# Ledger of designs, part 22: miniprotein binders against Probable 3-mercaptopyruvate sulfurtransferase (tum1)

Target 1, 298 residues: Probable 3-mercaptopyruvate sulfurtransferase (tum1), of Schizosaccharomyces pombe (q9usj1)
Amino acid sequence: MFSVGKKISFILPIKGVLQKLKDNAQKTVLLDATWYLPTDTKNGKKEYLESRLPGAQYFDIDEAKDHKNPLPHMLPPADEFASYVGKLGIDRNTNVIIYDRKGFFSSPRVFWTFKVFGHEHVFLFPNAFNAWKTEGLELETGEPRTPKPVVYEGAKLNKDLVASFDDIVKVIESPDAAGVHIVDARAHERFLGNVPESRPGLASGHIPTSINIPFTETTAAGITAPKPEEDLEKVFSSHGLTDKSVPIITSCGSGVTASVLFAALKECGFKDVRVYDESWSGYGKRANEDSSLLATGP
Short names: E, the ipSAE of ESMFold2; O, the ipSAE of OpenDDE; V2, 0.75 times the mean of E and O plus 0.25 times the DockQ between their complexes.

## First folded at step 16 (miniprotein)

Design Z9 (from Z4 with I15L Y17L Q33E I35V E105R; at its last look DockQ between E and O 0.01; V2 from the best seeds 0.00; counts 0 for: pae E 26.3 > 1.5, placed apart)
Fold by ESMFold2, look of step 16:
Order: sequence, then C-alpha cells, then structure tokens
Structure Z9 (fold): chain B 298 residues (1-298), chain A 107 residues (1-107)
Amino acid sequence: as target 1 above (298 residues)
Amino acid sequence: DLTEVEKYIIMALWLFLLAAEYLEEGKYDRALEMVNLALKYAHRAHELSKKYGHTDLAEAAKRLIEAIEKLLQAIELAMQGDPEKAQRYIEKALELAQRADEILRKS
C-alpha cells in the first residue's frame, strides 16, 4: 500500500533513537547537552565524564559560545560553531540526537543552536536515561570515545530563528502594528517582578507587552519530557496562541528555557518562532537603567 | 521595607491561591505547576526564617507548607476521580493557609 504522508517529529522516543543508531547508511551522533544553573552544585561536564549514553559526545553551551560577549552562552560565530561540532565528528549529513540529564531542559537550547546554523538532521531525546534503563540498556562509563574530526561546511546564521534587542524594541514601540507575541518562559514570580533575579544588576520584571508561559507548563513529570502535542496545543491556546502563522519571540533568563518553548511551539506547528538569545541577562540590565523598558505585575 | 522572607511567604501564598483556583476550574496541570512553585518558595522562606531567628515567620512558612501539601493531595484525588474526598482536602488546605496568612499579617 502506498504511503499517504506521515508527519515526522523531531522529538524521538527510545525506539526511534535506536533505529537511527543502528542505521549503517547514515551517521548518527548522540550529544549530552546537560547544563545546570550557575547556582546549582552539579556540573554537566563532570557527570558526562562519569557516565553517558554509549558513544555520546558532550556539547558544552558555555564553551560553544561568543567568547567576545560577556553575556552567558550567547550563540557563537558560524565558523566557530562549525569548528566546534566538526571536532565532535558532526558534518552536515550527520543525524544529531540531543539529550540532557534533567530530561527536557538544556537539550532544546542545543537543538535550537543547530537549527540556527542550518542543520536540519537534529532531534531531541527527552527522558533519555529513564528510557534507556527501562529498555534494559547499559550506560557507558570510563574514557569517552574520541571521534574523528570532520569538516562542517555551510554553517550560516539563520536570522529568522534569532531575535535581537533591536527586534524587541521594535515590538514594544509599536505593539499592535508589530503583530508579534513575546513569550517569557521564566517562573511567574520573576515575570511579575516580585523576586530579585539571581544574577546581580538586573531589574525585576518583564519586557512590556510580553506574556508569561513558564516553561514548566509545557513539560510533564516535572521537567522530564514535553507534554503530549494535544496538551501542548491546549497550553498555548489558553494563552491566546492559536494562529500558527503569528510571529513569536521566546525569552527567559539567558536563552535556555526560551528554547524549551521554541521546541514545544515547533512541535505544535507554529511557523515563525525566534529565540531572544540575550533574554533577561542583557535586557534586564538595560531595564535597570531605563524604566520605559520595564513592566511589572500581571 | 518587607524582608526577603516576607516577600517569599507572600508569593507562596499567592501561588497557593492560584493553584486552588485552577483546581476548581479543573485545570489540573496548571494547579500542579502553581502548587509545586508555591512549595519551593515556602520551603525557602522557612529555611531563611530559621536561619535569621524569625520565629513567627518560620511558623507562618511551616503552616503554609502544610496547606500546600494538602492542596497537592486534593489535586491528586480530583485527578483520580474522587471529587468528594478532594473537596475535604481543599477545605483543610484553605484553613491552614488562612492560619499562615493571619500569622504573616500580625508579623
């Protein structure tokens, strides 16, 4: 019987991951993208060195960054991205499957990074360690495997996936004419301005005109996995996001959880989603010095 | 100025009330998110209150933790299809939260 067309999700269950790993015709690389807030006692690189999914390479968002920018983990220049992933054995034809130990927290940031630089064969594997254990599979310990470096060709920043501070200013200067939704992934109390930010020198509050969808509204079992697509649709529609063609810019503290919303929105078929990479870490400093940039309350 | 401890207790109380409202509307996922965040702030307030020797605020935070845990149990019962038992837990949770609020207003 002839295929009638199937939607293929970039969020893979364990069986989809195993199928790609066994495919001899296409190279697949697993990436451990585990990252913790600066205030956390855990370290993702240390955990990766202790154990990992077999053959996984580590993607360090604090190493693969713009080293000229003092803001946390800003996107690297395209040529530096290419060099970084090439050292991990990743070329343009490589299937990249990304997980993090929290489940669905930092891996969407790395997923977004690959999309920004034009890599389309990229997938998310939420709840990876629990799924691996349940399938009866062993973790890899000891010395990580060393990939053979390759050349990554054609990395170019796709501006349709990234929002700048100037893009934000244009929206708040003419909110009705812009027709863009700014969506804040931070916890509600940070959005309201009722608690101080953990990083010093940042105003408490949010970008004027923005709406708050804490990223945890899109996750299940804490932050282990995304909600099923049907439930994600309900989350977004309850916040007025029903037209899949309307432009959306996601923001958070430093661009990590904004990427969780990016992935969830894309899973639901939203066509025009950008991440404000700077997020509050840059915006909040400006809002501290210019109250016209700051809103508080609901 | 309000202390950081009082600000955390106030935020936990508001999140508790939002969770209760979502529960009454049958929005269980939103209720769970709010109650878990409320619990985080109430525990932080309790820890800081004990560290700084604020006995009244520590008592308020402790009562609020108890209220939040009762509300969590109510949400779970409602999801399991036992609304009669869930309602009794909601009522107990609200009584505990009222006591926490009274302590906060006095301090």
Scores: ipSAE 0.000, ipTM 0.080, lowest interface PAE 26.3, mean pLDDT 87
Fold by OpenDDE base, look of step 16:
Structure Z9 (fold): chain B 298 residues (1-298), chain A 107 residues (1-107)
Amino acid sequence: as target 1 above (298 residues)
Amino acid sequence: DLTEVEKYIIMALWLFLLAAEYLEEGKYDRALEMVNLALKYAHRAHELSKKYGHTDLAEAAKRLIEAIEKLLQAIELAMQGDPEKAQRYIEKALELAQRADEILRKS
């Protein structure tokens, strides 16, 4: 009986989280990555201050970004990332378990960020609040813990996980040669170019040759969790993504929901997945100036 | 699969550690809150372990209760302005908790 080595999933159920706490509580950090779209009235940090998993720290994607770049949520420099997570009490050996209040919306972005900088022990905890409640566990309220700062060493950006605009152009110019799939996580109507963009100066449409897989197709209702692996396989297969060795680049509006696809694809065993960090916020500006970069319709 | 007993022991230990951290920060009210919750879970674990006949886990829960109670005393001492004595009690609490953790890991 070949023990099919249970692929240690980076996506943890509550039992998996508890197991991590059992194994190494002192080296585990629960990380609240709750973030909402600017159009939402909710504020992740505010909600964190109100209630959180016990001992959780907050990762603010609006703070942990490149502030010199006008685009939203661009990756910070490695040293800034290191400084930021060090202040959260996270070092290279820390088990980082990331959750968000929606369930599986913004936490994948933070997960991807940690992976980009080479952090090995990082996990996602979908539907954390509901899972916690279901198990009869209480949340923490009041002033959060102030972690002891630590030094995060060895942060280095892994370019294999990040696609640039130049990478996109290469795919567009040689689609057959590149063998790369660009997957857009945006809503179908946005992909088609049927609705106006919320930000001024952005073209309406999609990257030529890209495939549209709205990220909501990979999640449970309400974006509470990723779909089971079997269901994810069906979703990806239905879009022609069957070969796990084919390089994939994910894109969205600002890089957040692209990371949801990143996580889902990785869960299904896709080996080469990159996130186009600029996403439509950056690309749409370029496409507005150069029509050769823009496609509309399916 | 983690049992319900193990769940409560794990959470009690987690909250114990948080309480200790809050104590170190001088946040005594927060420390007390964590201690109270830790005790709740530890006692639940102890009760359930006895009910289900898990002798090792019962011992772990018992030791953890002792650890939490020692930490509670440390908090009280710190609040009374005796940080040196509080520190000794913290150290003892941590030792006791470690013993509980060892049993849990072998479970």
Scores: ipSAE 0.836, ipTM 0.931, lowest interface PAE 0.5, mean pLDDT 94
ESMFold2 (binder alone), look of step 16: mean pLDDT 87; pTM 0.878

## First folded at step 17 (miniprotein)

Design y1 (from r5 with L15I V35I; at its last look DockQ between E and O 0.79; V2 from the best seeds 0.80)
Fold by OpenDDE base, look of step 17:
Structure y1 (fold): chain B 298 residues (1-298), chain A 81 residues (1-81)
Amino acid sequence: as target 1 above (298 residues)
Amino acid sequence: DLTEVEKYIIMAYWIFLLAREYLEEGKYDRALEMINLALKYAHRAHELSKKYGHTDLAEEAKRLIEEIEKLLQEIEDAMQS
């Protein structure tokens, strides 16, 4: 009887989080990665200062980015990432547990970022606030702790997890040869090109050959958590994603919700998943200048 | 599966560690707030462990209470200095 080794999921229920907190052998850091769309009036950092999981630090995706790139939320250089997380008290051996206030919206982006730079001990805690409350645990209020800075060593960008524009071009030029699926996490109407883009200078439509799986199809109502694995399998299968060995590139507007798909796909055992970091903020600009890069409709 | 008792022991310890960090930062008010919460969780664990007849967990909770109380004293001493 081959004990089907329980796949250690990087998505933790509250019991899993508590188990990590119990383990004193490794330092654990809770990260609040709450982020809202620019159109939203809410501010993640402000909310963090009001309440958080006890001892949690804030990871600001608007700060932990490449500031030299005009595109939103581009990956920082490895040294800048290392410096940023080092100031949060995170080193290579630290268990990093990431949550956000919505539940499963912006935390996957931070998760993906840690994976990109080779961090092994990184986890997602969906629906953290509700889970915490349900277990009768208290949140922390007041001034947060100041972590002791540490040195984060060995940060190196793993290109296997990041797709570039050139990677996308290779797919669209030779769809059959590439055998790569591009999955767009944006809303269906945006994918079709039926609505104008909020940002100026972006084309309306999608990457040729891409398929649309709105990230909300992979989450519970309110984006509180990923759907159960069984349900995720059904979603992906319905879109023709059945072979777990087939390379997938996820895209969205700015790379945030693409990471939700990344996490969901990884949970289902897809082996080769990359995030197109530029997403539509970068691609849409290019497509606006070159119509051969643009598709509309289904 | 973690029992309710174990949950509170874990939280007591986690908050205890946080209190110690605040003490080290010289944030005595925050340290005091956290240490009291830690104590609350530890006592809850102790009470529940007794209620359910978990002798080992009861002893663990008791030891944790003692450690928390020691830190509380350190915080109080620091505030008076």
Scores: ipSAE 0.843, ipTM 0.946, lowest interface PAE 0.5, mean pLDDT 95
Fold by ESMFold2, look of step 17:
Structure y1 (fold): chain B 298 residues (1-298), chain A 81 residues (1-81)
Amino acid sequence: as target 1 above (298 residues)
Amino acid sequence: DLTEVEKYIIMAYWIFLLAREYLEEGKYDRALEMINLALKYAHRAHELSKKYGHTDLAEEAKRLIEEIEKLLQEIEDAMQS
């Protein structure tokens, strides 16, 4: 008897990646989504240019953004998303497999971005470099390929995956009637308001009614991979998230680690999960101007 | 449920496709490095398939080696032109 409970997940181990290549190599793109804070000495694009999984293209979250919005990494307009990924050789029928060098950190943000614009064949490959080395496979070095641009048709923002500030306000103004959980992926001390935010002009604290699940509770071996699904279920249930039909909005500092929670919740079968793209970068500025928007402490 | 033989066949074909793209771009040093890697994987698959008695996979690996060697010759010819 084979196992009936094992399902095809969008979070792929290396054997799943190889299976995708076996089934349709011609329509598969590996995508390096490595990103670091501007203050880090590391640079994701520089690392990509030095070495990568063979054939991988680079997705730069600081280039593929809304350039008219001063907030960090805000989703680009749909037509600019389409133009950007089309230059990477990605059309609507392409299998996109996304990794980042930290393991499971910035790649979920890019995964969420593809989902928002209606790309269905998108997958995550955590712990990619270690898995590659363990299987005895070589990285690619030297000058990367320059794919022939393709047309990406039908990109359209799916509002069911994105929360706005107005969506947040509706929840905090009607806590019982809203029936929505706001989940903050930031470190606990930032949630409590015990430490200043690194970005200037932001209040210290959290969105009223929100609960704190630091994204590292959902990862294993630091941030190299997500926990197995059974362990993720336990993390979420320990925070009161047991009904998978309940709407959830994830938030963090700027939408990167909120997308880690998005991916973990979707892996566990939560049906209605949105990311608050502004996150604290936008909300925290507003909370400085209006104390009714700010909570501190547990 | 992929075997070690299948892993190297898949990788040989993937890298072969990349080598062909580099050749079409005129990036001959890159194409040469990739096609040699593809050949390495294909020979590994052939060796393992014979060792494990996987005759269908051994035939597949042999056909892939032939295609890779043809592209290798094309790359070398382009570099000499």
Scores: ipSAE 0.760, ipTM 0.920, lowest interface PAE 0.8, mean pLDDT 91
ESMFold2 (binder alone), look of step 17: mean pLDDT 88; pTM 0.864

Design y2 (from q3 with L15I V35I; at its last look DockQ between E and O 0.92; V2 from the best seeds 0.82)
Fold by ESMFold2, look of step 17:
Structure y2 (fold): chain B 298 residues (1-298), chain A 81 residues (1-81)
Amino acid sequence: as target 1 above (298 residues)
Amino acid sequence: DLTEVEKYIIMAYWIFLLAREYLEEGKYDRALQMINLALKYAHRAHELSKKYGHTDLAEEAKRLIEEIEKLLQEIEDAMQS
């Protein structure tokens, strides 16, 4: 139950993680959601196999995807999501606590994925490895455990959390588009169109009407944790986001850092937040073929 | 606000459960590694609980040590068969 006058956060410090383990040890799964760009020399699954928080399972956003869609990391069909997480020992009632080695980078994408398919008992644990070691707790090495598969029932895509390309077009063509904000999590120079995208075939610029809040404005100590809620509210209000009832669609390069903004906005109590899953990977290709979809500059 | 004693009790139990799963999988070296870690946490909880005068937590840690030692014996027996 929620306390009167106090919001209970889905972003847990280590004491919150320990409390969940105390209350629900048999029904809690820790997920390592570490992911790196394909061009990086690091590999999240390889790192997971070398060391992890004790008992953690690995969630691979490049396996748990729509394999028929060429765009990166697109949400899988609901039945494939259910099969995937069931093999990790996760059913509908499992408390899922998600971390990544960078701190607060790819774990919000997995958090959003669970929310999209209706999983309510899902939490984020930023800065997990440093917090673990600071508390005098050891990492697990060696061969990870193999959980017994379970059946995940009732996975169904919640359209209220996902935006499509058609949704974006309706926002930019509507006379009342000021009532829905599109928020771009990419670095400012990419938003302006001043640098090329690293993926080939994508226009440089942004979605018309969108505003830019680079996801790093919402994080502390680089990208190791989100800023405290009070500071997040200042970040959003400084960009004109003060009305918690305003619909917001977040976007980025491929849907990963847009999910960082999703988590930060939800932490601040924004009621209607969707992630544009295609993000620039899909939109930027269309904008490269149709300049009416492209804006540049401030 | 979790106490330091409660932290180690929680972790000892969590790791104990992992050790049991490794034993059930037949991964005896992993089970042994994990049960020794669980024992380390449980002893630390017991020592801290006595230092802080938490009689109820000291008894909880003692019972946990006993359960951990039973599983340790099961693991060692499985390794010799």
Scores: ipSAE 0.718, ipTM 0.908, lowest interface PAE 0.9, mean pLDDT 91
Fold by OpenDDE base, look of step 17:
Structure y2 (fold): chain B 298 residues (1-298), chain A 81 residues (1-81)
Amino acid sequence: as target 1 above (298 residues)
Amino acid sequence: DLTEVEKYIIMAYWIFLLAREYLEEGKYDRALQMINLALKYAHRAHELSKKYGHTDLAEEAKRLIEEIEKLLQEIEDAMQS
């Protein structure tokens, strides 16, 4: 009887979080990665200062980015990432458990970022606040702790997890040869090009040959958590994604919800998943200048 | 699977560590707040362990209470200095 080794999931229920705390509390950091769309009136950092999981630090995706790139939320240089997380008390051996207030919205972006730079011990805690409350545990209020700075060593960008514009072009120029699926996480109407883009200078539509899987199809109602693995499999299968060995590139508006798809795909055992970091904020600008890059409709 | 007793032991210890960090930062009010919460969890663990007849967990909870109380004393001493 081959003991089907329980796939150690990087997505942790509250019991899994508690187990990590039990095993290595001193080397565990809880990260609040709460972020809202610019159109939202809510502010993640402000909310963090009001309440958080006990001892949690805040990871600000608006700060931990490449500030030299005009595109939103581009990956920082490795040294800047290292410096940023080092100030949060995170080193190479730290168990990093990431949550957000929505449940499973912005935390996957931070998760992907850690993976990009080669961090092994990184986890997602969906629906953290509700789970915490359900277990009768208290949140922390007041001034957060100031972590002792540490040195994060060995940060190196893993290109296997990041797709560039050039990577996209290769796919669209030779779809059959590339054998790569581009998956757009945006809303269906945006994918079709039926609605104007909120940002000026962006074309309306999608990357040629891409398929649309709105990230909300992979989450529970309210974006509180990923759907169960069984349900995720059904979603992906319905879109023709059955072969776990086929390379996938995810895209969205700015790289955040693309990471939700990344996490969901990885949970289902897809082996080769990359995030197109520029996403539509970068691609849409290019497509606006070159119509050969733009597709509309289904 | 983690029991309810274990949950509270884990949380007591986690909060205990946090209290210690606040003490080291000189944030005595925060340290005191956290240490009291740690104590609350530890006592809950101890009570439940006794209720369910978990002798080993009861002893663990007791030891944790002692450590928490020691830190509490340190916080109080620091506040008076």
Scores: ipSAE 0.863, ipTM 0.952, lowest interface PAE 0.5, mean pLDDT 95
ESMFold2 (binder alone), look of step 17: mean pLDDT 88; pTM 0.865

Design y3 (from r5 with Y13W L15I V35I; at its last look DockQ between E and O 0.88; V2 from the best seeds 0.83)
Fold by OpenDDE base, look of step 17:
Structure y3 (fold): chain B 298 residues (1-298), chain A 81 residues (1-81)
Amino acid sequence: as target 1 above (298 residues)
Amino acid sequence: DLTEVEKYIIMAWWIFLLAREYLEEGKYDRALEMINLALKYAHRAHELSKKYGHTDLAEEAKRLIEEIEKLLQEIEDAMQS
């Protein structure tokens, strides 16, 4: 009887979260990573201050970025990341459990960020608020706690999880040789180039050779949670992604929803998944200047 | 699988720790709010454990109540000083 080793999932149900709290409460940090599109009237930080999981800290993707880069949400330098999470009371050994108010929208970006810098004990808690309420647990309101700052050691950018523009160009120039799939998480109409970009100076279309898997195809209705693994496999297989060893690069508008795909792919056991951090915010500018970088249609 | 009793014990501990942090920060009102919630969870755990005949969990819940009450006293003392 081959003990099918229970695949340790980084995606935790509420019972899994509670188990982490039971096992190591003092070394566990809950992170509210609620973020909304700039076009949305809602503000994640404001909502965090109103209510949160008890003891949760806020991770602001608009703060924890490279401020020297004009592109949105570019990864910060390792030292800046370390400083930022250290102030949240997170060190290398901290169990970090990340959630967002939508359920599974912005939290994967933070998850990916922690993985990029080599953090091992990081988890996602989909549909956290609903799960919490369903279990009859209370949220915290009022002024949040101020964590004791700690030193985060050993932050180092793992390039294996981040794709650059140069990486994309290599795929475009030699698609057959590279054997790499570029997956665009954006809406289908944006992928086709049928709608104008919201940001000025960006081309409309997609990266040549890329395939479109809108991130909403990998989530439950309302983006509350990832689809079950079985359903995810069906989604990916329908797009020709069956070999778990094939390298994949995910892209989107600004790197947030690309991370949703990252998490979903990793849940399905894909071994080599990178996020193109610049995504269309960076690529679209380049494509606007060089038409050879731009594809339209299916 | 975690039982309902265990859930409330876990939450009582979690909230207890949070209350202690608020106390250390000098946020006495927040500490008091949290410690009362911890107490609520601990009592719920204790009651349910008795109801279901879980003697070990009942004892654990009882010990937790005692720890919570101790911290409550510390918070109250701090507020009066």
Scores: ipSAE 0.858, ipTM 0.951, lowest interface PAE 0.5, mean pLDDT 95
Fold by ESMFold2, look of step 17:
Parts: C-alpha cells; sequence; structure tokens
Structure y3 (fold): chain B 298 residues (1-298), chain A 81 residues (1-81)
C-alpha cells in the first residue's frame, strides 16, 4: 500500500503517561520491571516493595520465565505468561505502562515479552521516577496493593519477534548472511573478544557476520531514556541500517539489552525485528566449544 | 496537552481508585494514606482552577473532593469496626 499514515509511538514521556491514565484509568496497570545485572548489589523486587509509582505492580523477569530452561530469562510458555499477568490484574484490554528504575534498561525486555504474546496495549515510560518528581507527583510507599486476578485470553507466541539458535546458524552459513543483520547490543570490548564474559563457560567474541551497536548508543543521559527518533535514525544509519524492510535480529548477553535495541528499532519504523532470546548466554557456550561459531575483532 | 489543573484531576482520580481497592482488601492504613493523597491533589486542582478561571474544571475538582470525602468517611467507619 502507498497510503501515508501517522506513526504511533509506544515510548511515552510523563505527559503521555498521564493522558493514558486519563483515557483508560480503570483499565491501566503500571508495571515496575526493575532488574539489575547479577553482579549488581541492588535488588529490583526489594526496591519495588520500598517505593513505586502509585498502584504499580512488579514484573519479575526472573519469575516470568521458562523454569525448565537453564539459560537466564528465557520466555515462558504462553499459558504461563497468561497466568502470570492475569494475577497482576492484566487482561487483553488492559493498557500496560512499563518502567524501570534505571530508566530504559529492563523495561524494554518486558515490553518485548508482551508484544511476543500478542498484547498490543503496551507502552514504555522511560526516566519514570525523575519525571514523576519533576511534575510534583508523589511515589507510593508501604504495602503494595494486591489486584484481583483476571483471566488473560489468547496469549500466543508470535514467532516473527523471536529468533532461535537455528535461525542464527542459517544466517551465518548463508551467502551474504541471507540479507539479515545480526546486531549485538553488548559493549564493544565484549564484541571484539577483548574481555572475558562475566558468566562462566562463554567464549569471548561475537556471532560471525554480526555488527555491534552497544545499546548505550541508543540512550541519552546514560541509560535514563532512549534518544529522540531522529538521533536514533542517525545511530542506525551510521551502522548501515537504513532500509526499514531488512530483517534484523538483536542479541546481547541474555536478551535484556537486545530488547532495548528492539524498542529503538521499532520506534524508527524497522518492520522486521526479532530478539535472539538465548543471546550470548546460549551462543557463547557453543562458540566456546566450537570455534567455527566464533568471530573476534572488528 | 495537559494543563496543570488536569494533571492533578487525573492523579486525584487515579489515587482515589487505588484507595478504594485498598479499602476492599481491608488494608485500611494504606487506604487512608491514599485517600488523603487524592484529597491533596483534588484540592490543588480546585485551587489552581479557580486561580486561572477554569470554571468547568473547578466544578469537576469540587465534585471529586465530594467523592473523596465520602470514601474517606467509609474508610474511617471501617477502621472503627
Amino acid sequence: as target 1 above (298 residues)
Amino acid sequence: DLTEVEKYIIMAWWIFLLAREYLEEGKYDRALEMINLALKYAHRAHELSKKYGHTDLAEEAKRLIEEIEKLLQEIEDAMQS
């Protein structure tokens, strides 16, 4: 089709959040998706219990996962996703607004998870705590509310948003990478293979054919918010990503920061973006045992 | 665009709904804290709406204060039982 339409943004500043609360207050759930790297001393659930945006529920990426898979944070089965979010008071018609205390770090992972299971009324709220205070609004403390459980209908994995290891192998073994860009969100020194991975048993390096866009290139003020769309487009074009129709698979250490890139790419209108859920946690072990899967350097 | 008055009206209703949920759960101290915050936001909206001449919003804020005060009374009644 040749029709021109207005793009709808899922990344909301506080005024956009307030508009959603105004428009859908009875059906809106705020989600605190705060998560920290295993090496961090902070704990997201503990912080949520101390303070939160008023009425927020906690989404724990380490609970809402495939408990039968030894890899970190793998997507849960659809029925377990439905049960999990239903206990948070979220049904198919609920507006879900997701934030994390770091700003724009783990909330995109939860956003992606909702998209994977077909939930369309989902939004990101970067820089939430600072924005809330700047607008003169108070945080909630004390015992959080316990929402009445609801039934979540129709959760079904959308395979167009997820890449498997087999998908990666097909790309790297194909001529010209089958026209697919694999984009690594990890820090540049990890991509190059110049530093060891923090998780044991993983090779140092990257997926052959992949390019490196450390997720912090897409964020502003550290990791508090994504860059504006025009600046994001410059970041992606500077790495050769200009054709919005080319398939992209994002990867990182365990799928969290790959989801930051997913959100940034979708904001810029890239049509075919998948997250490699295993990321380096799965791939790097294989590459440590089979050097044909490993690339190092630029 | 949201005005400063509309922001506080939105927040007063949002917090009012949370207070009602806490009351239904029997979490009376939480309900009381939330309803007092809702009242604070509603009064701020009312004061600002009158200052800036937003007559319709002032009426909305006053109605909201009345609803909040009714729920506050319900919470206080529940706490006595």
Scores: ipSAE 0.773, ipTM 0.926, lowest interface PAE 0.9, mean pLDDT 91
ESMFold2 (binder alone), look of step 17: mean pLDDT 87; pTM 0.851

